# VH-VL binders against Cytochrome c oxidase assembly factor 8 (COA8), part 63

Target 1, 167 residues: Cytochrome c oxidase assembly factor 8 (COA8), of Homo sapiens (Human) (q96il0)
Amino acid sequence: APERGAERRDTAPSGVSRFCPPRKSCHDWIGPPDKYSNLRPVHFYIPENESPLEQKLRKLRQETQEWNQQFWANQNLTFSKEKEEFIHSRLKTKGLGLRTESGQKATLNAEEMADFYKEFLSKNFQKHMYYNRDWYKRNFAITFFMGKVALERIWNKLKQKQKKRSN

## First folded at step 3 (VH-VL)

Design f135 (framework fv_cixutumumab)
Fold by ESMFold2-Fast, scan of step 3:
Structure f135 (fold): chain C 167 residues (1-167), chain A 122 residues (1-122), chain B 108 residues (1-108)
Amino acid sequence: as target 1 above (167 residues)
Amino acid sequence: EVQLVQSGAEVKKPGSSVKVSCKASGDTFSEYAISWVRQAPGQGLEWMGGIIPLFGEANYAQKFQGRVTITADKSTSTAYMELSSLRSEDTAVYYCATHGYYPSTQYYMDVWGKGTTVTVSS
Amino acid sequence: SSELTQDPAVSVALGQTVRITCQGDSLRSYYATWYQQKPGQAPILVIYGEDNRPSGIPDRFSGSSSGNTASLTITGAQAEDEADYYCNSRDYSGEHWVFGGGTKLTVL
């Protein structure tokens, strides 16, 4: 069989990921959608004087993003896998081949596919319930730490103001 | 990529306490939940408890409530399991494991340490 | 305890298919995770989230669940698959983790 060759451009010339922010960014930036999860990753800006609380918040947001990306990548793969298995099973039951005369993948009509979607939703109901629960728990934690960071910034500003008054 | 290094074997007397350490290496200690699982000689696996370093919260199996304490030190990327009031039945290999996440299973145990043998004898 | 029950032993002929089962009421609500353990070694993850394989686990390993039963299937068993297999899931309350008693697989 002939080898299929194509150049890849997935890395920058400097060896840096293609998803890096432009130049020295002072703000978070949003990358392109991940091919598996179909979610846009956020690349977080790290301040030079990041406090321990700010670091905890950033790491919590990064960890939550990775968890979210993993969930949807796995869900999309599971959907695709089960869809193909369902189609192949139904085609076998009908005594049909896996490809049409035109060489395209054989498929089922909309009414037949409705059975698959109903089964998939029912089977994955529990997973989505747990996802939502954990998503809310994670967002609560993020909000809590955002509040702590905001309070820390207020306290630091008040300390500066107090020191100026004592002069 | 995470590697887990556990402390060395311990020999303890009944009634004493043992504290086993589990040091995580790799990118981000705080991204991993850590569980402790033990296995008595010739017996099955038994979950003792776990901790999520980011939250500082530990959760314990009912059987070990009051005897086990699980802690984490983020500065050294080390988790600890302390078991008190040791008896001969606590003789086991104690494993730490990091968790990956899948919503329906929550945190599955992804990477395991090699185990720490604790022998309780008089 | 009705948390998770496994048969203590199962055997399979080389190259044949074997199914190891795990049964418990919590499996109606939570998926099982499967671990392989060889003598003197720590367990390794084989299947998580019902039927996902980590990197390095051969294609012959698969997972499934139906009702209160989860299954680990090894299609075309190899000699190196001889080991103890443990299922793991949440208890019925969802607050704690529990392991099955383990199944010793012998490859004939």
Scores: ipSAE 0.000, ipTM 0.447, lowest interface PAE 13.8, mean pLDDT 77

Design f136 (framework fv_cixutumumab)
Fold by OpenDDE, second read of step 6:
Structure f136 (fold): chain C 167 residues (1-167), chain A 122 residues (1-122), chain B 108 residues (1-108)
Amino acid sequence: as target 1 above (167 residues)
Amino acid sequence: EVQLVQSGAEVKKPGSSVKVSCKASGGTFSSYAISWVRQAPGQGLEWMGGIIPYFGTTNYAQKFQGRVTITADKSTSTAYMELSSLRSEDTAVYYCARGPWYSLGTYYMDVWGKGTTVTVSS
Amino acid sequence: SSELTQDPAVSVALGQTVRITCQGDSLESYYATWYQQKPGQAPILVIYGKDNRPSGIPDRFSGSSSGNTASLTITGAQAEDEADYYCQSYDSSGDYVVFGGGTKLTVL
């Protein structure tokens, strides 16, 4: 029985860059663009004395990054798939093969692709709107926690200065 | 509702040509492909060819190549099918049908005209 | 040109299930589209793609595919389902649209 090649649903690999920053890094590390999302992953630095508030901020940033990676990886895959299908359909309508006489992959020109892009954008408009909304919401939360962490650090520095003056 | 209105019945002599029109109403003419399908009496459906009006690109079935010409006028939302060198075997109902030019690898025709009867008789 | 083949006629008892099959090499690569045609009328799209049903088509119509075969299934056949059914796809090259020979469905 010929093994029906299970169409491996290319599950977008969780775009977690396998790139591990050097252990001695005292700052956030930015990796190369992920091959699926085209987003640069950030490896967040973990301080030795990380406060609960700092930890919360770090986790929120990490979650937001993962969310972004997943969204764009999926979007790019969908785009690529639909684009290929469009090209194939268009070439068929033209009575053209998928390959040129030179053996190259047949392509459509920019004008021919204009409708694809328009349709794709239209179809995905709502999805992009929701993404943008959630993106702003997440970034607002991150910014808010960044402010809190900054205040905490200031307060801790002031307390340390007072203790040094009293001794 | 999208409708395809075809021209009236035609009676033609062998060796002549016939041109059938198909006017689209109620939708975006440029966003779809128009196919021509014929059906001889008591026979099945036969795809003749199609056009994407937006691009002006045509595709013809091999059987009709050189004898069929499909055109479209975007300004009037009208497609045309011209068949030349008519034979008795060309006696059929000719349908225009609309389908998406981008359909995720599957072509279908979701709106059909009522058909145009073409009779070729000596 | 890879032809699509259909049985010329099938019968089904009222309320029973019938499967109309379409066979062709191109069906390994492309989905079949199904049309219903009643006498003196234009064809009507009933199924396309994997199992897409247009608006207005009853739920009793469904589509399936296996290997080089596509099938239209009518679950609970009604008297009004008596018609000719045509499968349509691309040829093996993918360049041309092809129809099956049609299947006459009789509801008994």
Scores: ipSAE 0.000, ipTM 0.561, lowest interface PAE 12.7, mean pLDDT 86
Fold by ESMFold2-Fast, scan of step 3:
Formats: C-alpha cells, structure tokens, sequence
Structure f136 (fold): chain C 167 residues (1-167), chain A 122 residues (1-122), chain B 108 residues (1-108)
C-alpha cells in the first residue's frame, strides 16, 4: 500500500521515519507507532530563527498530536478491556473455561465477536463524532497557519531580494 | 499539578448579572476544555456549558442559552462565566472544571475549582 | 436530573459491598462518569469511561454498564466513602452534558 511505500522513502534509521520537506532540508523526525495509540509521533525541529507565526503553528501541531495520542490510547484501552470482558462473559455462559487445553486464552469466532463490535461502536458513536468534528477543526486551523507561514516566507524572500539589490 | 482558582463569593440583586472567573495554573490552558457546573443549596449538580479555549468553541445547556456567556482569555489562562438576568433560583455554588479538549461537551471532568458562592437576594 | 435517574439515598454496613445505579436512555449510547462529593467540597472524579479509575482512587471503586443502566460498585465500603455520588453522561442528542440527581451514601 502507499503507506508502506512512503515508509521506504524515508531516510531515517530502521524503525524510525524522517521526512524532508521541501526536499534536501530535513526538519522533523517520525517515530515508531506508540504502544497504546498505534500512532506514529512526530518530533518537531525548532529552527534557530523561528518566527512567532512559525512557533504558533508548531505548538498547534504538537498539541494536536498530544490530543490525538491521548484519544486513541484511551479508546484502544477501553476496547481491549471490554473485549476481554465480553469474551469471558460468553465463555461463562457456554460453560467453558477461560483457558484452552494448551493453556492459551480461549477466544470466540468472528460471528460471535460481531455482536461485541456492533455494541462497542454503538456505545462510542457520539464520542467518535466529537473526535471527528474536533479533528476537522484542528486540521483546518493547521492548514490555515501553514498558509500564513508560507505567505510569510514568500514575503521575506521578496524583501531579502530587494535588500540585496539596494545600494 | 493543574489547579483551577476561582474568584470570591458574590451577593447580587435580582435582575443584575454576575461574572465568575476561573484561573488555570500548572499546565497548558489551551490543552483542556473548561466546563461550568452549578449546585443550588441542598440540590444536585447542573451543567451550564463549556468552552474549548484554543478554538473559542462554546457549548451551552439549553436551559441557559441566552443568559449565559462563557469566554476564555488565553494570555491570562482564565475562563469566565457570565450569567445575566439573575433570579433567586440562581443562588448556588458555581464550579469550573476541566476535561479533555477533544470533547465538545466535556467527556469527564478531572480537576475542579473550589467553587464560587453566588447569592441572589432582596 | 430527569434525563438520568438515581435513587436519592442508599446505606451500607462498614466492610460490605454497595451498588449505586444510574438509569437513562442515553446510557445505551454513552458511558457514565462518576463523581464523589463530600459536604463543603467540590466533586472528585471517581470513575470515567466504563470502568477507568484516576490516580489516587482506591481499587474498591469500579464501574459497570448494561443497557440503559450504569452502576458504581464499592467493594468493602469504608467510613470515608460516606458522600454524595453523581453520575454524568450526555442527553439523548449527545450535545449536552447531564448529571443524575445524586445518591447519598450512608456508611453504618
């Protein structure tokens, strides 16, 4: 998939990704997926001459990442806990033990698990809707500030060209 | 670590307005949602509304729409709740409380202010 | 308040188990959060999500939910558990936060 191809294009050490926008200047590092959220963290590079606008953008991106990490870590933990409870409840109802003959955890088949997934999604529907609304708002704000930073950089380049040509 | 410090007690006349402040310390103010919850003497908790300071996004309980205004000043890490057209039934302790900012209607509230007593009489 | 219903009072003997319940149609879709409030004090978060405890909350507190009912269970009640307990969730639209009426727990 494209995401696996993108992984290979990164020039970072094995297990850690690094991207280089606009091309040969690398600014940020992308880490391995977090144990709890399954999301890759971004370690932001801080330029020596960071403008106030660039600082606002970086902080917004950092805060959005922390928010996103917390949401999915909590969601995955809740999912795992409730899945375990559901499996134990169904096995108890069937009169089966929690462990197989080989000592491994007993599991339910896909058809039996469908009831759990349906219930879990129903209970978390509004929570996911709130997440999506906030996610859209955050990405809109990030895009807006990225545009402002881009315009600032263009303007500064034009001002520098004029200054170089001034007597 | 994070504490919410509320303004002092107020005594108000019917028909006036009151503005209560809630100052956050020991954390990034814009990383949290702030809710306002009141409690009349001997009664239960009642949610009034909340704000996500970073975006200025507000959400008000239907009962208070038109009378309540919740604002935030990021530079002072302070949230405000203003309630207008006060009645004797508005006599209560008013709490501010923080929750995760990914929730528009505050998923849960983990840090609470000590409360501000507002008395509406005479 | 009417959106989420709690019994106004419950009692338990020291060391025994008590279950406080919260009922409402919205609990079919949203988890309940539980708060403890002692006289003259602000509420304290006890359980959030289905059954998550914040740091500092004793392990004798647990949460559960089934259909339109959520429950807070205190296993081996202690004298310091005597307080008012409030459930919190969303209204049926999911747009507004609502609290239950509160349950006064007396530890005998």
Amino acid sequence: as target 1 above (167 residues)
Amino acid sequence: EVQLVQSGAEVKKPGSSVKVSCKASGGTFSSYAISWVRQAPGQGLEWMGGIIPYFGTTNYAQKFQGRVTITADKSTSTAYMELSSLRSEDTAVYYCARGPWYSLGTYYMDVWGKGTTVTVSS
Amino acid sequence: SSELTQDPAVSVALGQTVRITCQGDSLESYYATWYQQKPGQAPILVIYGKDNRPSGIPDRFSGSSSGNTASLTITGAQAEDEADYYCQSYDSSGDYVVFGGGTKLTVL
Scores: ipSAE 0.000, ipTM 0.472, lowest interface PAE 12.6, mean pLDDT 78

Design f137 (framework fv_cixutumumab)
Fold by ESMFold2-Fast, scan of step 3:
Structure f137 (fold): chain C 167 residues (1-167), chain A 121 residues (1-121), chain B 108 residues (1-108)
Amino acid sequence: as target 1 above (167 residues)
Amino acid sequence: EVQLVQSGAEVKKPGSSVKVSCKASGGTFSSYAISWVRQAPGQGLEWMGGIIPYFGTTNYAQKFQGRVTITADKSTSTAYMELSSLRSEDTAVYYCARSRYFGWTPYMDVWGKGTTVTVSS
Amino acid sequence: SSELTQDPAVSVALGQTVRITCQGDSLESYYATWYQQKPGQAPILVIYGKDNRPSGIPDRFSGSSSGNTASLTITGAQAEDEADYYCQSYDSSGDYVVFGGGTKLTVL
């Protein structure tokens, strides 16, 4: 039995997914995966008494998410385009049309597609290396600010306890 | 056609470590993730973590963070799973499997035959 | 506790239809993947991406999902279908792979 057509999630072009948190959400909310990036967006809860440091952390996490979404959306689009071009090129080399006798898109077998995947990964190695470098830089910055926020919260709790004891 | 060949059975003492290998042949090793899944006797499947060999990126299930280390050697097309601080509850069959994605959904299409690890005093 | 819940056991008469269910909050966002496991063997992929069958899996196997529930249907069960069936997906965060507890199918 041949592989049945992949059941893809079809949505109208949306770019980065927008999703509203539930009405009583008091913490971060995770939305459905974006059509293009295949990544889940996080909708950050903003506390009523957000400190400037907490705001910096939240903005850094939001900016990192947007950067990540854009990178993977572009990578996935590039992959799809180059895959189609590779298939068309190989079919032309074989003297075959782009459509089968039944009118379906002509395809290559798994062994032929393995050549494409190898070539795609090889030529995108530097791009992925820079992505990983930037991803680690961003996560280091996030971790650093998370540490600062944690220290601020500990300090504020200590101050509050000290004030209650002295009063 | 991709096959995953795992190392042989191990018998270990509590407190020791075990390192299981998973050698890929016949396919594109670096293009897909390799997951490690274990199964204790008479119990269900439990995901431990995975690696994308091309990037060296790992992801570990919370239960195993701090005890599991997954690595890959691209030159030999071999993935490894090392589990430390073994206890009797770690007695299980350990599987490696090739992980792929369809849209939003992960799936494992090629599985190793499993490596039995017995932890006994 | 598992994030994906399956009934431990189900029975079906030879030639009849059986539906195995998997429930979890993550299934609202992600499709379930289904595996068959026979004693002493590694799991075999039977359904992925909702209702896709790998080459070699009989047409009697199909998948479906609605809300937070996914189902594996075997239409016209055969003796060789007697096995444990596991669903698998992401957890609610999308960060970790999780399996259901498994359902033992007995073919009477």
Scores: ipSAE 0.000, ipTM 0.462, lowest interface PAE 15.5, mean pLDDT 79

Design f138 (framework fv_cixutumumab)
Fold by OpenDDE, second read of step 6:
Structure f138 (fold): chain C 167 residues (1-167), chain A 122 residues (1-122), chain B 108 residues (1-108)
Amino acid sequence: as target 1 above (167 residues)
Amino acid sequence: EVQLVQSGAEVKKPGSSVKVSCKASGGTFSSYAISWVRQAPGQGLEWMGGIIPYFGTTNYAQKFQGRVTITADKSTSTAYMELSSLRSEDTAVYYCARHTYLWGSKYYMDVWGKGTTVTVSS
Amino acid sequence: SSELTQDPAVSVALGQTVRITCQGDSLESYYATWYQQKPGQAPILVIYGKDNRPSGIPDRFSGSSSGNTASLTITGAQAEDEADYYCQSYDSSGDYVVFGGGTKLTVL
């Protein structure tokens, strides 16, 4: 019975790291690298008295992280698939099996793969440019809101000191 | 934008050979496969063969084996198709096309040349 | 050699939906690629993979597959969609490119 090639359902890697930080955590946690993106997810701490500005910052950081995870997960998957297909095609053309006599996965040497990598990078160059642009834009926004939150915290501390002196 | 520029129209006698060129511009030529596809007047598309320029590896359709030779010059980013022992039935437009692949997609032809008309007449 | 078969001609009324089918054993293993060809022009890629559209191809074009069949669907056919449509895949070995016979689409 020919093994029905399992339709690998392209389940978009919902990079929901199953890592859950302890409930009593008062700080951000860094999870293990995601299996698809290879990026370490950050679990952001939510203060009990989170200000609207702090909440906005947190949301922006979360969205940026998700964006980044999705981008790299997709890129890594695409790269892996295209690489494998290229290797298989080349081996087949050479009349070589997908496995060596030792049972190892047959691979092309670095020289044989050099052009593949170059072409892959070239093909994805524009995509990487847009990624870099958006990455800077997002990080700039995050930094800006971090500054605002810092100012808010200073102001709140000053107000509390004034109230204590008046009393 | 990647473009494939083909050589001009050819008129040939039966029994002669024709060599059509396909130059890639605006992109990489290297490891992408180039295929040759012909279309006789009023007929469908017929794959003749292909080459991976980086490796120089070629595949030919069985119908054209022994008559077609596909080559590539990496230095000029040009692929060639030579068809020998021409017959009247070889009168067709000959296209070069670049293969690419993406996740879940195998070797689709994303860029085509404009075609080269080859007329075989006595 | 795994042949791809297409209906030689189909017609659709303007603004209606049409499905062009491609059948072949190799389609169980490989996705069909679809090309549009207008008279005197080179083929243009319209659908590849499961349902991917190149940039510049209208969203009215979609692709589907089921078993040994692939389909190109045009939802809301326009006059400009009148053309020959070819499906393309690979033989069972994956080494040889195979084209369907082409389908002439007439928009009425």
Scores: ipSAE 0.000, ipTM 0.549, lowest interface PAE 12.0, mean pLDDT 85
Fold by ESMFold2-Fast, scan of step 3:
Structure f138 (fold): chain C 167 residues (1-167), chain A 122 residues (1-122), chain B 108 residues (1-108)
Amino acid sequence: as target 1 above (167 residues)
Amino acid sequence: EVQLVQSGAEVKKPGSSVKVSCKASGGTFSSYAISWVRQAPGQGLEWMGGIIPYFGTTNYAQKFQGRVTITADKSTSTAYMELSSLRSEDTAVYYCARHTYLWGSKYYMDVWGKGTTVTVSS
Amino acid sequence: SSELTQDPAVSVALGQTVRITCQGDSLESYYATWYQQKPGQAPILVIYGKDNRPSGIPDRFSGSSSGNTASLTITGAQAEDEADYYCQSYDSSGDYVVFGGGTKLTVL
């Protein structure tokens, strides 16, 4: 017998996994952590009567999530790859094997890794600076539109209350 | 092995300033960020701010902005936290902790100092 | 009040499973990190990311999260697990570190 309630997982062009919420979901759904970015994606619920303003907010949040996921997925993969390459290079230079007798990966001590971290930090400083700048801009925009949506909902409730009083 | 060694306990008067030190050993000082976290008696942990010594860049919690200054001396592998305009409410244990510079997924504090008790009293 | 909410106290019988929870809007975007603190001692890192354990942390400790809630689970609690547990994440901007109020675990 086929399993019911299976959830889909799809890989985005950026290498970030995508997911689908359960079919019965009527609110935003939080997915499992992305294997590359370590951030949890949100799948946004679309109401039947979504206003243009609500749609603009949702699309901005979706775009910001994709941007954020792409940035950290790429950053984490680059860090991991360069770290392993550095470790393997240093172990090869020392004439040491890549695995311990217990089968675990051989590692360098903190002093030996300091140079790698300095190099990685230095070359990625500008990227992180631009990320933070863009993160602030995106969060400001999201907060601004959340405020507008809240005001729209309050205004609609007031209009609804006026209609009831006019009956 | 990385260790963070903090300065000794201090007793200060209201309105004065205190400067707590955190000396890193084990050669990772310039490659990591250092955060300052305080804990008032019987209370929880409260983040004050951090520094990336390699660049000298700082980030301060909103509550402490204007009163806290975090600095680093690369030559001695020592980070400092200075808190000004002390009040009785600033009586706490002050911890330094090491973490990665990456905000978000990898920002966690894996090595902690033993803490510095600061008492503010007349 | 903290941006991350934890129950102030929880109890578990020796050898049983306990779950400590942390709730906050930022947990939808960022993983919770968990710290253990015993009286008179500095905190120690227990879990970071989804379910990563530092070297030396027993495998009875695990992390999980769903929506705006993160949980630390101790499967088969031991007497030495009696401590305060703090969750840590970020504010909505990702720029500022925030801690939960802490949960005091008592092992009966």
Scores: ipSAE 0.000, ipTM 0.471, lowest interface PAE 14.3, mean pLDDT 78

Design f139 (from c34 with heavy chain D99G E100L Y101W L102Y G103P D104S Y105T; framework fv_cofetuzumab)
Fold by ESMFold2-Fast, scan of step 3:
Structure f139 (fold): chain C 167 residues (1-167), chain A 120 residues (1-120), chain B 111 residues (1-111)
Amino acid sequence: as target 1 above (167 residues)
Amino acid sequence: QVQLVQSGPEVKKPGASVKVSCKASGYTFTDYYVHWVRQAPGKRLEWIGVINAGEGYTYNNQDFKGRVTMTRDTSASTAYMELSRLRSEDTAVYYCARGLWYPSTYFDYWGQGTSVTVSS
Amino acid sequence: EIVLTQSPATLSLSPGERATLSCRASQSVSYSGYSYMHWYQQKPGQAPRLLIYDASNRATGIPARFSGSGSGTDFTLTISSLEPEDFAVYYCQQSSDFPLTFGGGTKLEIK
């Protein structure tokens, strides 16, 4: 039932936000932000005449998107979990309930949350450093393969022009 | 070669805790997630939860929340799953499996399984 | 949670026959051209073995007779010509949303 499932559905991480590209699209499609990663997914268009090199580039971009989605979904889930635990702990210390009189979740002001943010950022500093390193490595690889694909496309256009001139 | 080796069978009394280990080899342990799945005799597979082997962050199936604790030791390339307040319905084979985060999460390598029997 | 229903529960066939196994999801497990449905084979006393991932991709070392198809809520695992070693239990698994869930299984029995 809705009530039995509602709490579990709200706490569970979801997949990438559902969306559909235009049926006749010949280009990549950008969707709405994922609920957990807060990143926009890209649906990569697969041309009928995709070369092996173009396929390698596309798969590298897809794999990098999945890696990025996984990192930020996990990061945001951890942040949300620890934030709620911190708020509950501080409210208990102050003798306050977890819900306001209006039934909304009780919250702390910005000054009270400062301790949490400082602790979270400090605790996750190394993780974010490794993420940035890997992000640059992945983008360098993508740029390299984009260059290869560009050269392949230039070569193919030159071959097509030469063939037309000989005919 | 990629391998996940689990600890041996356990027999526990109701109310006790059990801790199962899963030692990984043949790949970079910290690049993957370790998922835990159980299967009671004659029943379907049931996903328990996941741990990020590199960072140590966990997400558990709500059905096990409050009873399951997942940890890992990066130097030993070993993941652990502890289930507390055992009941007879926790009798199952417990598996660790290698996977990624959603949405394309599938289990390409599995441990051999650890039989856990809960009886008086 | 996404509920996966496998049918039939038991399928009795002979070696050489074609097997068709179905898995239905309570909601779509497809997004942006991908379908997050995977298939496993399990033999008695053994851990499951990955056969198909993302609906239609064969895992490394899996024979060509195994194929997967489908999208949205309806998925099929096909074994084109059964070998004696194929008689086992088959499970589908979705990864479109947490918690990850498995189907109830289809037992493939020798006739």
Scores: ipSAE 0.000, ipTM 0.486, lowest interface PAE 13.8, mean pLDDT 81
Fold by OpenDDE, second read of step 6:
Structure f139 (fold): chain C 167 residues (1-167), chain A 120 residues (1-120), chain B 111 residues (1-111)
Amino acid sequence: as target 1 above (167 residues)
Amino acid sequence: QVQLVQSGPEVKKPGASVKVSCKASGYTFTDYYVHWVRQAPGKRLEWIGVINAGEGYTYNNQDFKGRVTMTRDTSASTAYMELSRLRSEDTAVYYCARGLWYPSTYFDYWGQGTSVTVSS
Amino acid sequence: EIVLTQSPATLSLSPGERATLSCRASQSVSYSGYSYMHWYQQKPGQAPRLLIYDASNRATGIPARFSGSGSGTDFTLTISSLEPEDFAVYYCQQSSDFPLTFGGGTKLEIK
């Protein structure tokens, strides 16, 4: 049995954005776009007195960000590979070289590339549907916990005001 | 079996032209590219250019400054490379090769080579 | 053009030894997860023979002792155990851009 060469799944290096916000930051920082996902990473602020509810919200946001980064990094890699294969295949079918007679890189026109995009979107339609569904689920959960954290903060402020009036 | 058979050795004077032939067999000639590569004595391989055997489109290495003309005869399954305005520096073995391009361009079969000597 | 530098220029080894040949490109020859580097063997008075294509794929009829690796700018051809017929000149070639270019070659000679 011919040993199926293990396709080294080029695991997109977990693009830990090398963006380190200043240590004294009291707010969330937005990094530059990641080179693989093209998404801007957020470095979430951790309060000194983070409540369990605030911690849960932060973890959900972080997990959702990581999920989103991985999805788009993989999708962009797949897209780039398939795009290159498509271009090469079409140029070959047209009997064109990799370069024109003038020495320019042979390219496909916008119409031919539109066909690629349609085909790519069609092929990945189900994957995008699942992504969108999960995206909404995650954001709904985040929004829900944001509301809870907001209520908790209001309640804590009211309790502190009552204690100051009683003393 | 895939074979590329080139024309015999050539001796030319400076300023002359040389035309080398490459007859292909054992595959559909028009489905591939024919590349030309030369090697001067004790030197590295130098890519000259490429022709699409089906459509006849060519792309030449610009270092040859328009001295190279590539053609093909599909009926004869034969590619031709002509080098004009020969110089002593053009003394080399000239190879034709079948180019595979999907997704990259490499040469899986080669002709036996044609020795071209340019001498006064 | 992309310049390919092969090292060493000459490698003297004995049959049964491992050979490691390097090819460095002046710029990356990898794109979209593909590496457009190829390896050839050339014996005296013969045409080059394809060994490896796309950095790591053995050509048809090439013995398993030949392997290719690398990405970006740095590529390696490895012969795990040299046979007497392996003493030849080896060339790398890139196809990531035109003009296509070859390395200067590594001469593998018997010690």
Scores: ipSAE 0.006, ipTM 0.569, lowest interface PAE 10.6, mean pLDDT 86

